# VH-VL binders against Large ribosomal subunit protein bL9 (rplI), part 14

Target 1, 148 residues: Large ribosomal subunit protein bL9 (rplI), of Lachnospira eligens (c4z4q1)
Amino acid sequence: MDVILLEDVKTLGKKGQIVKINDGYARNYVLPKKLGIEATAKNLNDLKLARKREEKEAAEELAAAKELAAKIKECTVTVSMKTGEGGRTFGTVSTKEVAEEAKKQLGLDIDKKKMKLDVPIKALGNYIIQIKLHKDVTAELTVKVVEK
Key: E = the ipSAE of ESMFold2; O = the ipSAE of OpenDDE; V2 = 0.75 times the mean of E and O plus 0.25 times the DockQ between their complexes.

## First folded at step 8 (VH-VL; framework fv_unasnemab)

Design m4 (from n1d with heavy chain Y102S, light chain S31Y A50K; at its last look DockQ between E and O 0.03; V2 from the best seeds 0.00; counts 0 for: pae O 3.2 > 2, placed apart)
Fold by OpenDDE, look of step 9:
Structure m4 (fold): chain C 148 residues (1-148), chain A 123 residues (1-123), chain B 107 residues (1-107)
Amino acid sequence: as target 1 above (148 residues)
Amino acid sequence: EVQLVESGGGLVQPGRSLRLSCTASGFTFSDHYMDWVRQAPGKGLEWVAEIRNKANYYTTYYAESVKGRFTISRDDSKSIVYLQMNSLRTEDTALYYCARGSSTSWYRYFDYWGKGTTVTVSS
Amino acid sequence: DIQMTQSPSSVSASVGDRVTITCRASQSISYYLNWYQQKPGKAPKLLIYKASSLQSGVPSRFSGSGSGTDFTLTISSLQPEDFASYFCQQSYDTPYTFGGGTKVEME
């Protein structure tokens, strides 16, 4: 019997896969437990439609992420840092601080966990922070560190 | 106080060129996008061009109606934005406003405008 | 390009009236919509940005609402100084485009 898996089953496969299993195993275990459904014409069509929907949604998410990334790239977040004599800076600018300022200045709510700094920010100047918006999309946010 | 002062407008014949200038003061010029917006007599507002400053380069954007003919540029050291207008047409006749774009945010708006400079293109 | 359709083109109103102006975008522009006021012989003035954020110094009788394609500017109680033209502007993408404008006139 051909069965469409409704969830991941370690011994059979992943959700949405069509697997061929023994009739007995299907009827006694897989189907009753709703781990899968029979691969009828209707069910296969439903699966096809569902896949199309998922693809569409995924495409939309990707597009949205790209759009946001493009916008973020145009933005700059300003962070103030204490300086001493001779322009000596105290401390480091954290991703938390950047996130907070991004929210305040841009209205951008960014999870600090999604931010990546390649180099610690310990001096005044311009920096680029990477923000993971999507598995395939990373935004670049410019951070301007100025004297407080 | 933020101030934008346009200059360079005048009467020109079709096909001629004109260069507009906008001198900015009262704010950190390099932190803002600068735009030109025009308004024909008795008509609405039309965005013309924008120049964006990045860390080491500028990007420019134009309305389709002026693309290829107009060039926006800026001198951050002087706090001036320019609009070079070539191959002028009668339909380019308008009051040309210099506008300050919002700083750093993608929610772009024009929060300060100059008084404008009039460009008249007539044969 | 994104087209902005503003309505009405003109409205007659009296002091104290509630005035509503609508702006429709040809496609979704999220919250990237601004409103401007322009008085005769003067440069436009920013009233609302990001669809609903009131610009500093603008009276609270002005408000903006909407998202996506439909936006509204509301003057809760029209004052004498509010007789002017109003324009919406999308900042979602270049080229930036303005609505056709709404002239608020005295009845």
Scores: ipSAE 0.035, ipTM 0.660, lowest interface PAE 3.2, mean pLDDT 91
Fold by ESMFold2, look of step 8:
Structure m4 (fold): chain C 148 residues (1-148), chain A 123 residues (1-123), chain B 107 residues (1-107)
Amino acid sequence: as target 1 above (148 residues)
Amino acid sequence: EVQLVESGGGLVQPGRSLRLSCTASGFTFSDHYMDWVRQAPGKGLEWVAEIRNKANYYTTYYAESVKGRFTISRDDSKSIVYLQMNSLRTEDTALYYCARGSSTSWYRYFDYWGKGTTVTVSS
Amino acid sequence: DIQMTQSPSSVSASVGDRVTITCRASQSISYYLNWYQQKPGKAPKLLIYKASSLQSGVPSRFSGSGSGTDFTLTISSLQPEDFASYFCQQSYDTPYTFGGGTKVEME
């Protein structure tokens, strides 16, 4: 019997592979345990359509992440720091503060855990924060640090 | 207990606007996709719109009959999903259900529904 | 759009009867098919997803079968609380379309 594996089975193959196995083994173990289904033309087509749908969903997720990254690249969030003698700044601007201001100013709902700073924000000026939106997409948010 | 409570329906003239709200409780709202489904009097069910969760970038989808006129949105901090309905037509007359969707894109169903709110569009 | 044709539009049945409702998709949708029950004045209730998977809390007298274009909902022994309307719904692609419904009425 030819069987399409529904999950990895060490002695048989990986999920999605068509393997030839003994009929008794298929009917008494593989099929009842839902480790595979008979490789009929109908079952193959159903799985093909399921894979096509999954591929379309993954492509739409990637496209959505890229679109958001493009929008973020055109954005600037403004945060302020206190200054003292000679314009010296106090402390560091945190990713939490950036996320809060991005929400207030831009309506962006960004997870601070996905933010990475290349350079600590300790002074006035412009900075770029990297935001991991998707395993294959990283956005760049410009942060303008001003006095007050 | 999962609860979905719709509000904001009413009688309006064609060309006017309404905003529906759906307040959710009893589950982690931010993990779920949220949908609107409508049912015209004595008729079947018609899917209207979906908004996905944050992990899916809040992506929105619309039935062709409402594209450009309706906007779905959500506020995860308040556990509310909205449907802004502009340029209403008589064929938009229906009971509008808020439905809880799946938490992933790989299989879609509507496992909990509110009682609905009635929108009547008539001159 | 994927059109869902449901048959019959109504059926008269008695308690204890076996009731079969069919649903046909205008294109192949693999196993992306759900079934809902709706009682008068109430919201729909999910019965079956993935064509044949029974939702938690749904009695085992309900079963679903089929894939591709042709699907069946079966009630093996109709109970008094099963007099309702039943809808299929494809979940393969947007718009997620419903069948026209089947009203199961007391004979």
Scores: ipSAE 0.710, ipTM 0.870, lowest interface PAE 0.8, mean pLDDT 91
ESMFold2 (binder alone), look of step 8: mean pLDDT 93; pTM 0.945
OpenDDE, look of step 8: ipSAE 0.029; ipTM 0.661
ESMFold2, look of step 9: ipSAE 0.699; ipTM 0.864
ESMFold2 (binder alone), look of step 9: mean pLDDT 94; pTM 0.946

## First folded at step 9 (VH-VL; framework fv_unasnemab)

Design m5 (from m1 with heavy chain Y102S, light chain S31Y A50K; at its last look DockQ between E and O 0.02; V2 from the best seeds 0.00; counts 0 for: pae O 6.3 > 2, placed apart)
Fold by ESMFold2, look of step 9:
Structure m5 (fold): chain C 148 residues (1-148), chain A 123 residues (1-123), chain B 107 residues (1-107)
Amino acid sequence: as target 1 above (148 residues)
Amino acid sequence: EVQLVESGGGLVQPGRSLRLSCTASGFTFSDHYMDWVRQAPGKGLEWVAEIRDKARYYTTYYAESVKGRFTISRDDSKSIVYLQMNSLRTEDTALYYCARGSSTSWYRYFDYWGKGTTVTVSS
Amino acid sequence: DIQMTQSPSSVSASVGDRVTITCRASQSISYYLNWYQQKPGKAPKLLIYKASSLQSGVPSRFSGSGSGTDFTLTISSLQPEDFASYFCQQSYDTPYTFGGGTKVEME
């Protein structure tokens, strides 16, 4: 029986390879364990179509992430900090606060857990924070910290 | 217990607008795609629109028959999905179902449906 | 758009009968097919996904088969609660399209 491997199998081959194996081994182990499927023309076409659909979905997700990153690059969110005597700031600006203000001010619904601050925001000024939108896409959001 | 409750249906004149709402409960709403499916009187089912989850950037998809006239949106904080229906036509007359989509991009099905809300477009 | 053709449009059957409903896609859709049951005045109910996977809570007398363009829903022994309309639906690509339906009614 010719079988398309659905995952790496040490003694048979790598994922995606077509291998010829004993019929009994195929029917009693490889096929029931979903390690492979019979390499008929029909099964090959069904797998090709499934892969094509998955690739289309992944491409659309990547394109959406890139579009969002481009939008975020043009945005600035304003957050405020309390100041004491002499204008000294207290505390830090959290990613939670940035995410809340981005939603309020810009309508951007950004997952705060995907935000990264290289240096804690402890003073007034402009900061750029990185937002990991996708494994291949990182956005940059400008944060303007002003006196409350 | 998963529940989907549609509202906002009614009788409207052609050319007018209507907004449908679907309130969801009993599951993590933000993890799911949400869809609208309609059924004209005595007819079969027609998929209308889909809005995906936050991880898919809330991308939207529409049937050709409603593209440019209808807008699907969601508010994850309230667990509500909306269908804004503009420039309504008599052909839009149907029972509108809210349907819960799968939480995976690998396979799509509609596993929970509301009871629907009726939209009648007539002069 | 991917068109879905169901046959027959209706079937008259008795309790205990084996009922077979077919669905044909206008192009190959691999295994991306679902089956739904709808009773009058009720919302559709998912029966089968991925052409042959039985949804949780659905009786085992329902089964699905096929891939590519030709699909079959089988009710092995019709029960009184199975008199309903049945719809196939392709989930390969948008717009997600439904078949025209098959009404299973009491003879």
Scores: ipSAE 0.669, ipTM 0.850, lowest interface PAE 1.0, mean pLDDT 90
Fold by OpenDDE, look of step 9:
Order: sequence, then C-alpha cells, then structure tokens
Structure m5 (fold): chain C 148 residues (1-148), chain A 123 residues (1-123), chain B 107 residues (1-107)
Amino acid sequence: as target 1 above (148 residues)
Amino acid sequence: EVQLVESGGGLVQPGRSLRLSCTASGFTFSDHYMDWVRQAPGKGLEWVAEIRDKARYYTTYYAESVKGRFTISRDDSKSIVYLQMNSLRTEDTALYYCARGSSTSWYRYFDYWGKGTTVTVSS
Amino acid sequence: DIQMTQSPSSVSASVGDRVTITCRASQSISYYLNWYQQKPGKAPKLLIYKASSLQSGVPSRFSGSGSGTDFTLTISSLQPEDFASYFCQQSYDTPYTFGGGTKVEME
C-alpha cells in the first residue's frame, strides 16, 4: 500500500512523503494511529494542492523579506551615545537600542535577534549592521552613532 | 519644472563677507534638503553645506573648510536657501551651486542643480 | 572624512566604445554612492544614485555597480553627447565628498 505520511516517522520517512508499506503494517499501525493516509487519487491531489500553497507562501515570504531589505538599505538610524571629556564614550550601543531607534525613527520593526554586529559599537561614527530577514536575505542597516 | 536660481556672487577682498541666495520653484521646497556645492576654476566639486527640512529641525552640516565662517539657512515661506559667507579667503573662490537634495529620503542625492553664482576672493 | 579616489582622471574613447570609470572609498559606504555628469560650462547632472539606480531620464547605456568600497560607472556604448566629466559622490556621511573626476574625451 502507498501511504502519505502525515508526520515524521523515523522508520518510514518525513511528513508529506509517499511510502510503500505492506498492507498489514498500514492497516494495523500507520493508518489507525494517523501517522499516514492512503495514497488515493483524492489524497494525492490534496497533497499537491497543499504543496502549491506552501510554495506560494514561501515565495511571498521571500518577496516580503527582499522588499524590507531594499528599504533598510536606504535607511540610517541615529543613536546617541554619552561622551565625557576628551571625547571619551561611555558604554556600548546594543542591538536593542538600534532596534528601538529604528522603530522610532523609521517605523521599522526589526527583531534585535536578527541583527549581527561584526564589532562592538563603542565609539562615535558610522557602522553597518547586518540583519538576517530571511534565510536567503540579509539587509544592511547604517547606524550613525552621535554624541548625546 | 524644477528651477534653482543662485544670486549674490561677486568680487570681494579677503576677510570680507558675502551672502548668496538660491530661489527655488517648481516643487515643494519645504520637503527637501538644500545644499551648496562649489567648484573652483578648473577643479572638481566640493560639498559646502546642507540644511535639512523642518521635520529635522533645520539641522545644518558644513565642510570643515568653511565651518565657523559660513552659515546656511532657509526661508520656506519664500522658497529660498541662503549661504552667509564670512571671513572669506582666496581659496573660497569658486562657482557656487545650489542643489536640491532628495525629499524625505534616507538616501541623499542631488537631483537638481542651479547654474551657479561666481564668488571671487582676491586682494 | 571619507576620501573618494576616482580613476582614471581622463580617458580617450571613440563613439561606440565601452567606457568604465571606477571610484574607491577610503572606507565602506555601503550603497551610498552617486554618479554625476558635467559638461563644460554646465551644472552637474545626476546619473546614478544608490550605486546602481538609474535616474529618471538617463539613457540605459549608463549603469552603476558596486558596494562597500569599490564602485563602477559604465557607459556601454559611448555617444557623442557623453563626452564630459564624471564625478562620484558618497552620501554615507557628512561631509559629503566627491571623487576627483574623470574626463571622457574624444580620441
């Protein structure tokens, strides 16, 4: 019997795969436990439609990430840092601060966990921060650190 | 049609002052950054100053070569940007362009330029 | 300040030639690079912004590429009206700075 797996089964395969198993194993274990369904014409068609939907959603997600990245590339976020005598800076600009200022200044909701700093920001100046928006999309945000 | 018309250039002695004006038309002046860029005879382009819009509190920026001597300002009601030049030096001799900065964009470029006004500083 | 090094300072070319001009920044400027054309006795004209975006009304034979520190302006097929000076300009930070310029001359 051909069976479509509804979840990952270690001995059979991954969710969405069509596997051939003996009829006894299918009827006594796989089907009753809803680990899979019979690969009927209807079920196969449903699977096909589901895959198409997933592909569409994935494409939309990618497109959204690309659009956001394009926007971010045109942006500069300004962050203020306290300075002492002689131009000494105090503290470090965190990704949290950058995210907050991005929201305030640009209206961008960026997850700080997606931000990567190559070097700690401890001085005034311009920095480029990488933002992973998608597995295939990384944006560059310019951060300008100025004196408070 | 976007137009920028500079005026106020002339011949002056070192140490003197001069005020340049740029009259803008054909667009919403108040939405744009305005800049001055100069070009000495036979030389390249040098950015001089920028004034930002009201939403950015009319913040100003200057090249180091003119900082403390030049002042950029604007009158949105008249669509004019000014450059007050004090303590002029011979090295300030140049054609001064008024340039329009991009509107409400976080990316800056100069998409329109005036024809320029000539400033000559000589003893 | 960010220094912009433009090369070559001059290039001799013929109509129909492919012309390439380079600009190098002293530090990374991401995509904050613009290109301008200036003809004798005229004001500069914006050609390319954001390193590769073509300004409205500019012919498609002009293109820009690059990011970080190295940028290129390309004229795919030089036309008679393209003989001029070209300047790169960084907008990454004030003070904005220009390259030294490239004069494209007729061979």
Scores: ipSAE 0.023, ipTM 0.603, lowest interface PAE 6.3, mean pLDDT 91
ESMFold2 (binder alone), look of step 9: mean pLDDT 93; pTM 0.941

Design m6 (from n1d with heavy chain Y102S, light chain S31Y; at its last look DockQ between E and O 0.53; V2 from the best seeds 0.51)
Fold by ESMFold2, look of step 9:
Structure m6 (fold): chain C 148 residues (1-148), chain A 123 residues (1-123), chain B 107 residues (1-107)
Amino acid sequence: as target 1 above (148 residues)
Amino acid sequence: EVQLVESGGGLVQPGRSLRLSCTASGFTFSDHYMDWVRQAPGKGLEWVAEIRNKANYYTTYYAESVKGRFTISRDDSKSIVYLQMNSLRTEDTALYYCARGSSTSWYRYFDYWGKGTTVTVSS
Amino acid sequence: DIQMTQSPSSVSASVGDRVTITCRASQSISYYLNWYQQKPGKAPKLLIYAASSLQSGVPSRFSGSGSGTDFTLTISSLQPEDFASYFCQQSYDTPYTFGGGTKVEME
């Protein structure tokens, strides 16, 4: 019997492989334990369609992330810092503050845990914050830091 | 307990607009996709629109019959999903259900439904 | 669009009967098929998802089978509360389309 594996099975092969095994082994072990399914034309086509749907879903997710990244690249968020004598700044601008201002000013709902700074924001000026939107997409948000 | 409460239906003339709201409670709203499904009087079910969750970038999908006229949106802070219905036609007359979708992209179903809100479009 | 053809449009049955409803997709959709029950004046209720998976709280007399283009919903022994309309719905691709429905009514 030809069986397509639904998971890695050390004695048989890797997930997704079609293996030829004894009918008794298939019927009494592999199929009942859901380690594989019979590689009939119908089952192969059903699995192929499931893979196609998964690939389409992943492509749409990637496209949505890229679209958001393009929108973010054209945006600037303004954040304030307190300054003291001689123009000294106090503390740092946190990713929490940037996320809050991005929502207020731009309507962007960005997870602060996905934000990454190359250089801590300790002074006035312009900065780029990297935002990991997707495993293959990183956006760049311009942050303008001004005096409070 | 999961509850979905629709509002905003009514009687309107063709070409006018309505905005439907669906207030959700009893589950983590921000994790779920949300859908609108409608049912014309004495007829079957027609899927209208879906909005995905934050993790999937709030991506929206529409039935061909409503594309360009209807807009689905959500406010996760208030646990509300909206359906803005512009350029209404007599064919849009139906009971509109808010439905809770899946919390993942690998499979879709509608496991909880509201009672619906009636939209009637007539001259 | 994936068209869903449901048959029969109605069935007259008695309590205790076995009822079978079929649903055919215009293209292969693997196992991406749901079944819903709708009683008059009420919202639909999910019965079966992924062609054969029984939703929590649904009686085991309901079962689903099939994949590809042809699917069935079976009620093994009809109960009084099962007189309702039943809808299949493909969830393979948008637009998520429904069958025309099957009304199960008392003989």
Scores: ipSAE 0.640, ipTM 0.846, lowest interface PAE 1.2, mean pLDDT 90
Fold by OpenDDE, look of step 9:
Structure m6 (fold): chain C 148 residues (1-148), chain A 123 residues (1-123), chain B 107 residues (1-107)
Amino acid sequence: as target 1 above (148 residues)
Amino acid sequence: EVQLVESGGGLVQPGRSLRLSCTASGFTFSDHYMDWVRQAPGKGLEWVAEIRNKANYYTTYYAESVKGRFTISRDDSKSIVYLQMNSLRTEDTALYYCARGSSTSWYRYFDYWGKGTTVTVSS
Amino acid sequence: DIQMTQSPSSVSASVGDRVTITCRASQSISYYLNWYQQKPGKAPKLLIYAASSLQSGVPSRFSGSGSGTDFTLTISSLQPEDFASYFCQQSYDTPYTFGGGTKVEME
C-alpha cells in the first residue's frame, strides 16, 4: 500500500513522503495511529496543495531573510571598550555584547548564537560580524569598537 | 499554565491610533506564532494578523481590511506581541483576541486565546 | 481569499442528540481546517485541528471529518455544556478565514 506520511516516522520517512508499506502494517499501525493516510487520488491532490503551501511559505521566509540582511548591512553597532594607559585595550567584545547593543541602538533582536566572529575583537576599530539568518542567507553587521 | 493577557483597548475617535499588547506566559514564547483575531459585537471571528518567528527575523501577515493601517510586532525577550492600530475606523470596533499559533505543526491552529481587549471606534 | 461557508447558522437540539455542522471552502484546503467552540462571553476554544485531530482535553464525542472543500464537525451525543457557537477556520493560506458560525441552541 502506498501511504502518505503525516508526520516524521523514523522507520518510514518524513512528513509528506509517499512510502510503500505492506498492507498489514498500514492497516494495523500506520493508518489507525494517523501516522499516514492512503495515497488515494484525493489524498495525493491534497498533498500537492500542501506542498504548494510549503513552497510559498519557504519563499516568503527567504525573502524576509534577504530583506533583513540588506537592512543589517547598512547598519553599524557601536560598542565601547575600556582602554588603559597608552591605548591598551582590556578584554574582548563578545557576541552577547554586540547583540545587546544591536537591540539598544537598532532595535534588532538578534540571537547571539547565530553570530560568528572570524577574529576575536580585542582592539578598537571596525569589525564585521556574520549573522546566520537563514540557511541561505547570512547578514553582515558592522561593529564599531570605540573607547569607553 | 499557558496564559495570554491582552491590554490597550479603549474608546477612540476615527482616525486615531491604539496600541494593543498581549503578554504571554507559561510557555516558550519564541517558539510560537502569535496572532490577533477580532470579533465585532454579535458577529463572527475575523483573523487580523500573524507574526512568525524565524530566529532573528519575522514574517508578518495581515487581513486586507487592516493592511497599511495595522502593524503586528513582538518582543520575545518580554514575551509580548503588539498590534499597532493606526487610522482606526468604526468597522474596527471589536473585541481583539490574542491567540497562540502552532509553529512546529504541519497543520496550524490557535490552541490558546486570551480573554480579549475591547476596541471601540466612535465619533 | 478563501471563503468558508458554514451551515447551518443555527440548530436546535436536545441533550443526547447527534449534531452535525458543515463547512465548505471556496477552494481545496486539503486538511487545513480547524474547529472552535465559543461560549457566550468567552474566548474561542480549539476542538479539532487538521480536519480530524482532536485537541487534547476535548471530549471524544467531538469529531471532525473531511478534506479538500467539504468538512464536518460532529457531536455524537450532545451534552448540556455543548450549547455554544462553533466556527470552522481554514489555515491553508493567509488571510486565514472563519466560517460564519453555527449556534447550537437548546430545543
Scores: ipSAE 0.364, ipTM 0.781, lowest interface PAE 1.6, mean pLDDT 92
ESMFold2 (binder alone), look of step 9: mean pLDDT 94; pTM 0.948

## First folded at step 10 (VH-VL; framework fv_unasnemab)

Design p1 (from m6 with heavy chain W106R R108D; at its last look DockQ between E and O 0.05; V2 from the best seeds 0.00; counts 0 for: pae E 20.0 > 2, placed apart)
Fold by OpenDDE, look of step 10:
Structure p1 (fold): chain C 148 residues (1-148), chain A 123 residues (1-123), chain B 107 residues (1-107)
Amino acid sequence: as target 1 above (148 residues)
Amino acid sequence: EVQLVESGGGLVQPGRSLRLSCTASGFTFSDHYMDWVRQAPGKGLEWVAEIRNKANYYTTYYAESVKGRFTISRDDSKSIVYLQMNSLRTEDTALYYCARGSSTSRYDYFDYWGKGTTVTVSS
Amino acid sequence: DIQMTQSPSSVSASVGDRVTITCRASQSISYYLNWYQQKPGKAPKLLIYAASSLQSGVPSRFSGSGSGTDFTLTISSLQPEDFASYFCQQSYDTPYTFGGGTKVEME
């Protein structure tokens, strides 16, 4: 009997897999315990549609992340830094500050934990901060550091 | 206890704008999809929009009838979901419910509803 | 868009009756079907999700069945508090769509 697993079964496989098992084992153990269901045409179709739905959602999520990344790439966040004599800068621009300014200036609510700076921001100039939006999508936000 | 409280409804003329708010409490707001569903007087339920929190960004979905006119947004820090309604039409007249969606995309049901806020569009 | 056809639009029944409401989808939606109850002047209440899963706190006299295109909500023994409108809703694909509703009235 072909059975669709409803949960992970160590000896059979993973949830969602179709496995072929002997009828006795299916009827006496797997089906009664709701570890799986018979792979009828209907059940297989339902499984197919469920997968299709999940794939579509995943694709939409990815697309949305990409779109946002594209928008972010076109944006610049300006952060002010104190300077002393000779253009000497004081302090470091933190991801927290960038996130706050991003919210204020661009209306972007970005988790600072998702921001990555390759180098510390200790001087005036333009920097690119990476923001992980999706497992497969990282946005690049330009940070312009100016004199306060 | 989970609570959803809608506000912002009112009487407006066609072509005008209105912004609805829904304040949520009693649960981790950021973990749930949030939806707007409306019901015209004496009619059935119509899904309007959904906003999904994907931790780092949001995805939004709209009914065709409101696409391009309505914008759903959320402020997770305040536990509020918004519905910006522009270019309102008479057919937009309805009681607008805020509803809590699923915490995952698995089933997408609405397990909690607000009491609704009334939007009337009339010349 | 997926159209949901709900039938009947209204049903008259007595306390203790078995009530059956049907919802048909224009295409297969697997088990992504929810049922709601709405009483006059009140917000809808979730009864059943995923076609057959009973929402917490909902009486066991409510049950959902079906998959694909045809779904059924059953009230095994109608109680006085069950007189209300009922709606099915597909959650398979956006835009989400509701059935037209069924009003369960007292005979």
Scores: ipSAE 0.674, ipTM 0.863, lowest interface PAE 0.7, mean pLDDT 94
Fold by ESMFold2, look of step 10:
Structure p1 (fold): chain C 148 residues (1-148), chain A 123 residues (1-123), chain B 107 residues (1-107)
Amino acid sequence: as target 1 above (148 residues)
Amino acid sequence: EVQLVESGGGLVQPGRSLRLSCTASGFTFSDHYMDWVRQAPGKGLEWVAEIRNKANYYTTYYAESVKGRFTISRDDSKSIVYLQMNSLRTEDTALYYCARGSSTSRYDYFDYWGKGTTVTVSS
Amino acid sequence: DIQMTQSPSSVSASVGDRVTITCRASQSISYYLNWYQQKPGKAPKLLIYAASSLQSGVPSRFSGSGSGTDFTLTISSLQPEDFASYFCQQSYDTPYTFGGGTKVEME
């Protein structure tokens, strides 16, 4: 009997493979445990439709992340630092502060744990902060650090 | 026209160092991952190293056979990727290709390759 | 590391033949499988990415299929320019790995 595996089965193969197995093994174990389904034309078609749906949903998720990344690239958040004599700055700007100002100024809800810095922010100037929106999409947010 | 031009290969003794360069043109270099792939004489292909783009934090990856000895780096302003090869061994003898990687992490493939530069490590 | 087992190591064929090359991964790599062609003294050329997607400029006689662990490259009607070596490569996880290659040569 030809069976399409619905999950990895160590002795048989990987999810999605079509394997030939004994009818007894199929009837008493693989099929009842929903480890596989018979490789009929109907079942192959049903799996193709399910895979198409999953691919469409993944593509939509990726497209949405790309659109948000493009929008974030147009944005600048302004953060202030205290300065003293000679323009010397005190302290650093944290990702928490950037996330708070992004929400306040731009209405963006950014998880600070998804933010990464190229260089620690210890001085005035313009910086780019990377934000992981999707496993395949990273946005760039411009942070302008100005004197308070 | 996409071009990748490798240089810096040569004949060296074991334990010495070489620095390979790959100059890129004809595409937005800073958007792409860049890779080194090598091929020993009469042998198959072996991936060596990858450096990702700025959007992915310039993260580097290495084959186990070269970890701790080779360093990949890039200069986006010059469109150059480098491979610093230290503590060279005779088994590092190969033709070294520069390859253009993906601009995203989803579809990793090497769609453009240079002609390669030969590294020979011999006593 | 993900091991890629490619078969056969070589095949003798004539112009017009259908040629099938298989590649098996030591673990599931979903559809992250690429195929390359390499002629003697030349750099590899990408033929197929993501298991079945044909690279721009590659003739339609080349096709790829498979997912998970078992993959196939098919040349439906071999042409004189197709005598070359072919390599599969997984791009699922680093270190990326290549199959050992298949040399397609004139009978």
Scores: ipSAE 0.000, ipTM 0.479, lowest interface PAE 20.0, mean pLDDT 85
ESMFold2 (binder alone), look of step 10: mean pLDDT 93; pTM 0.947

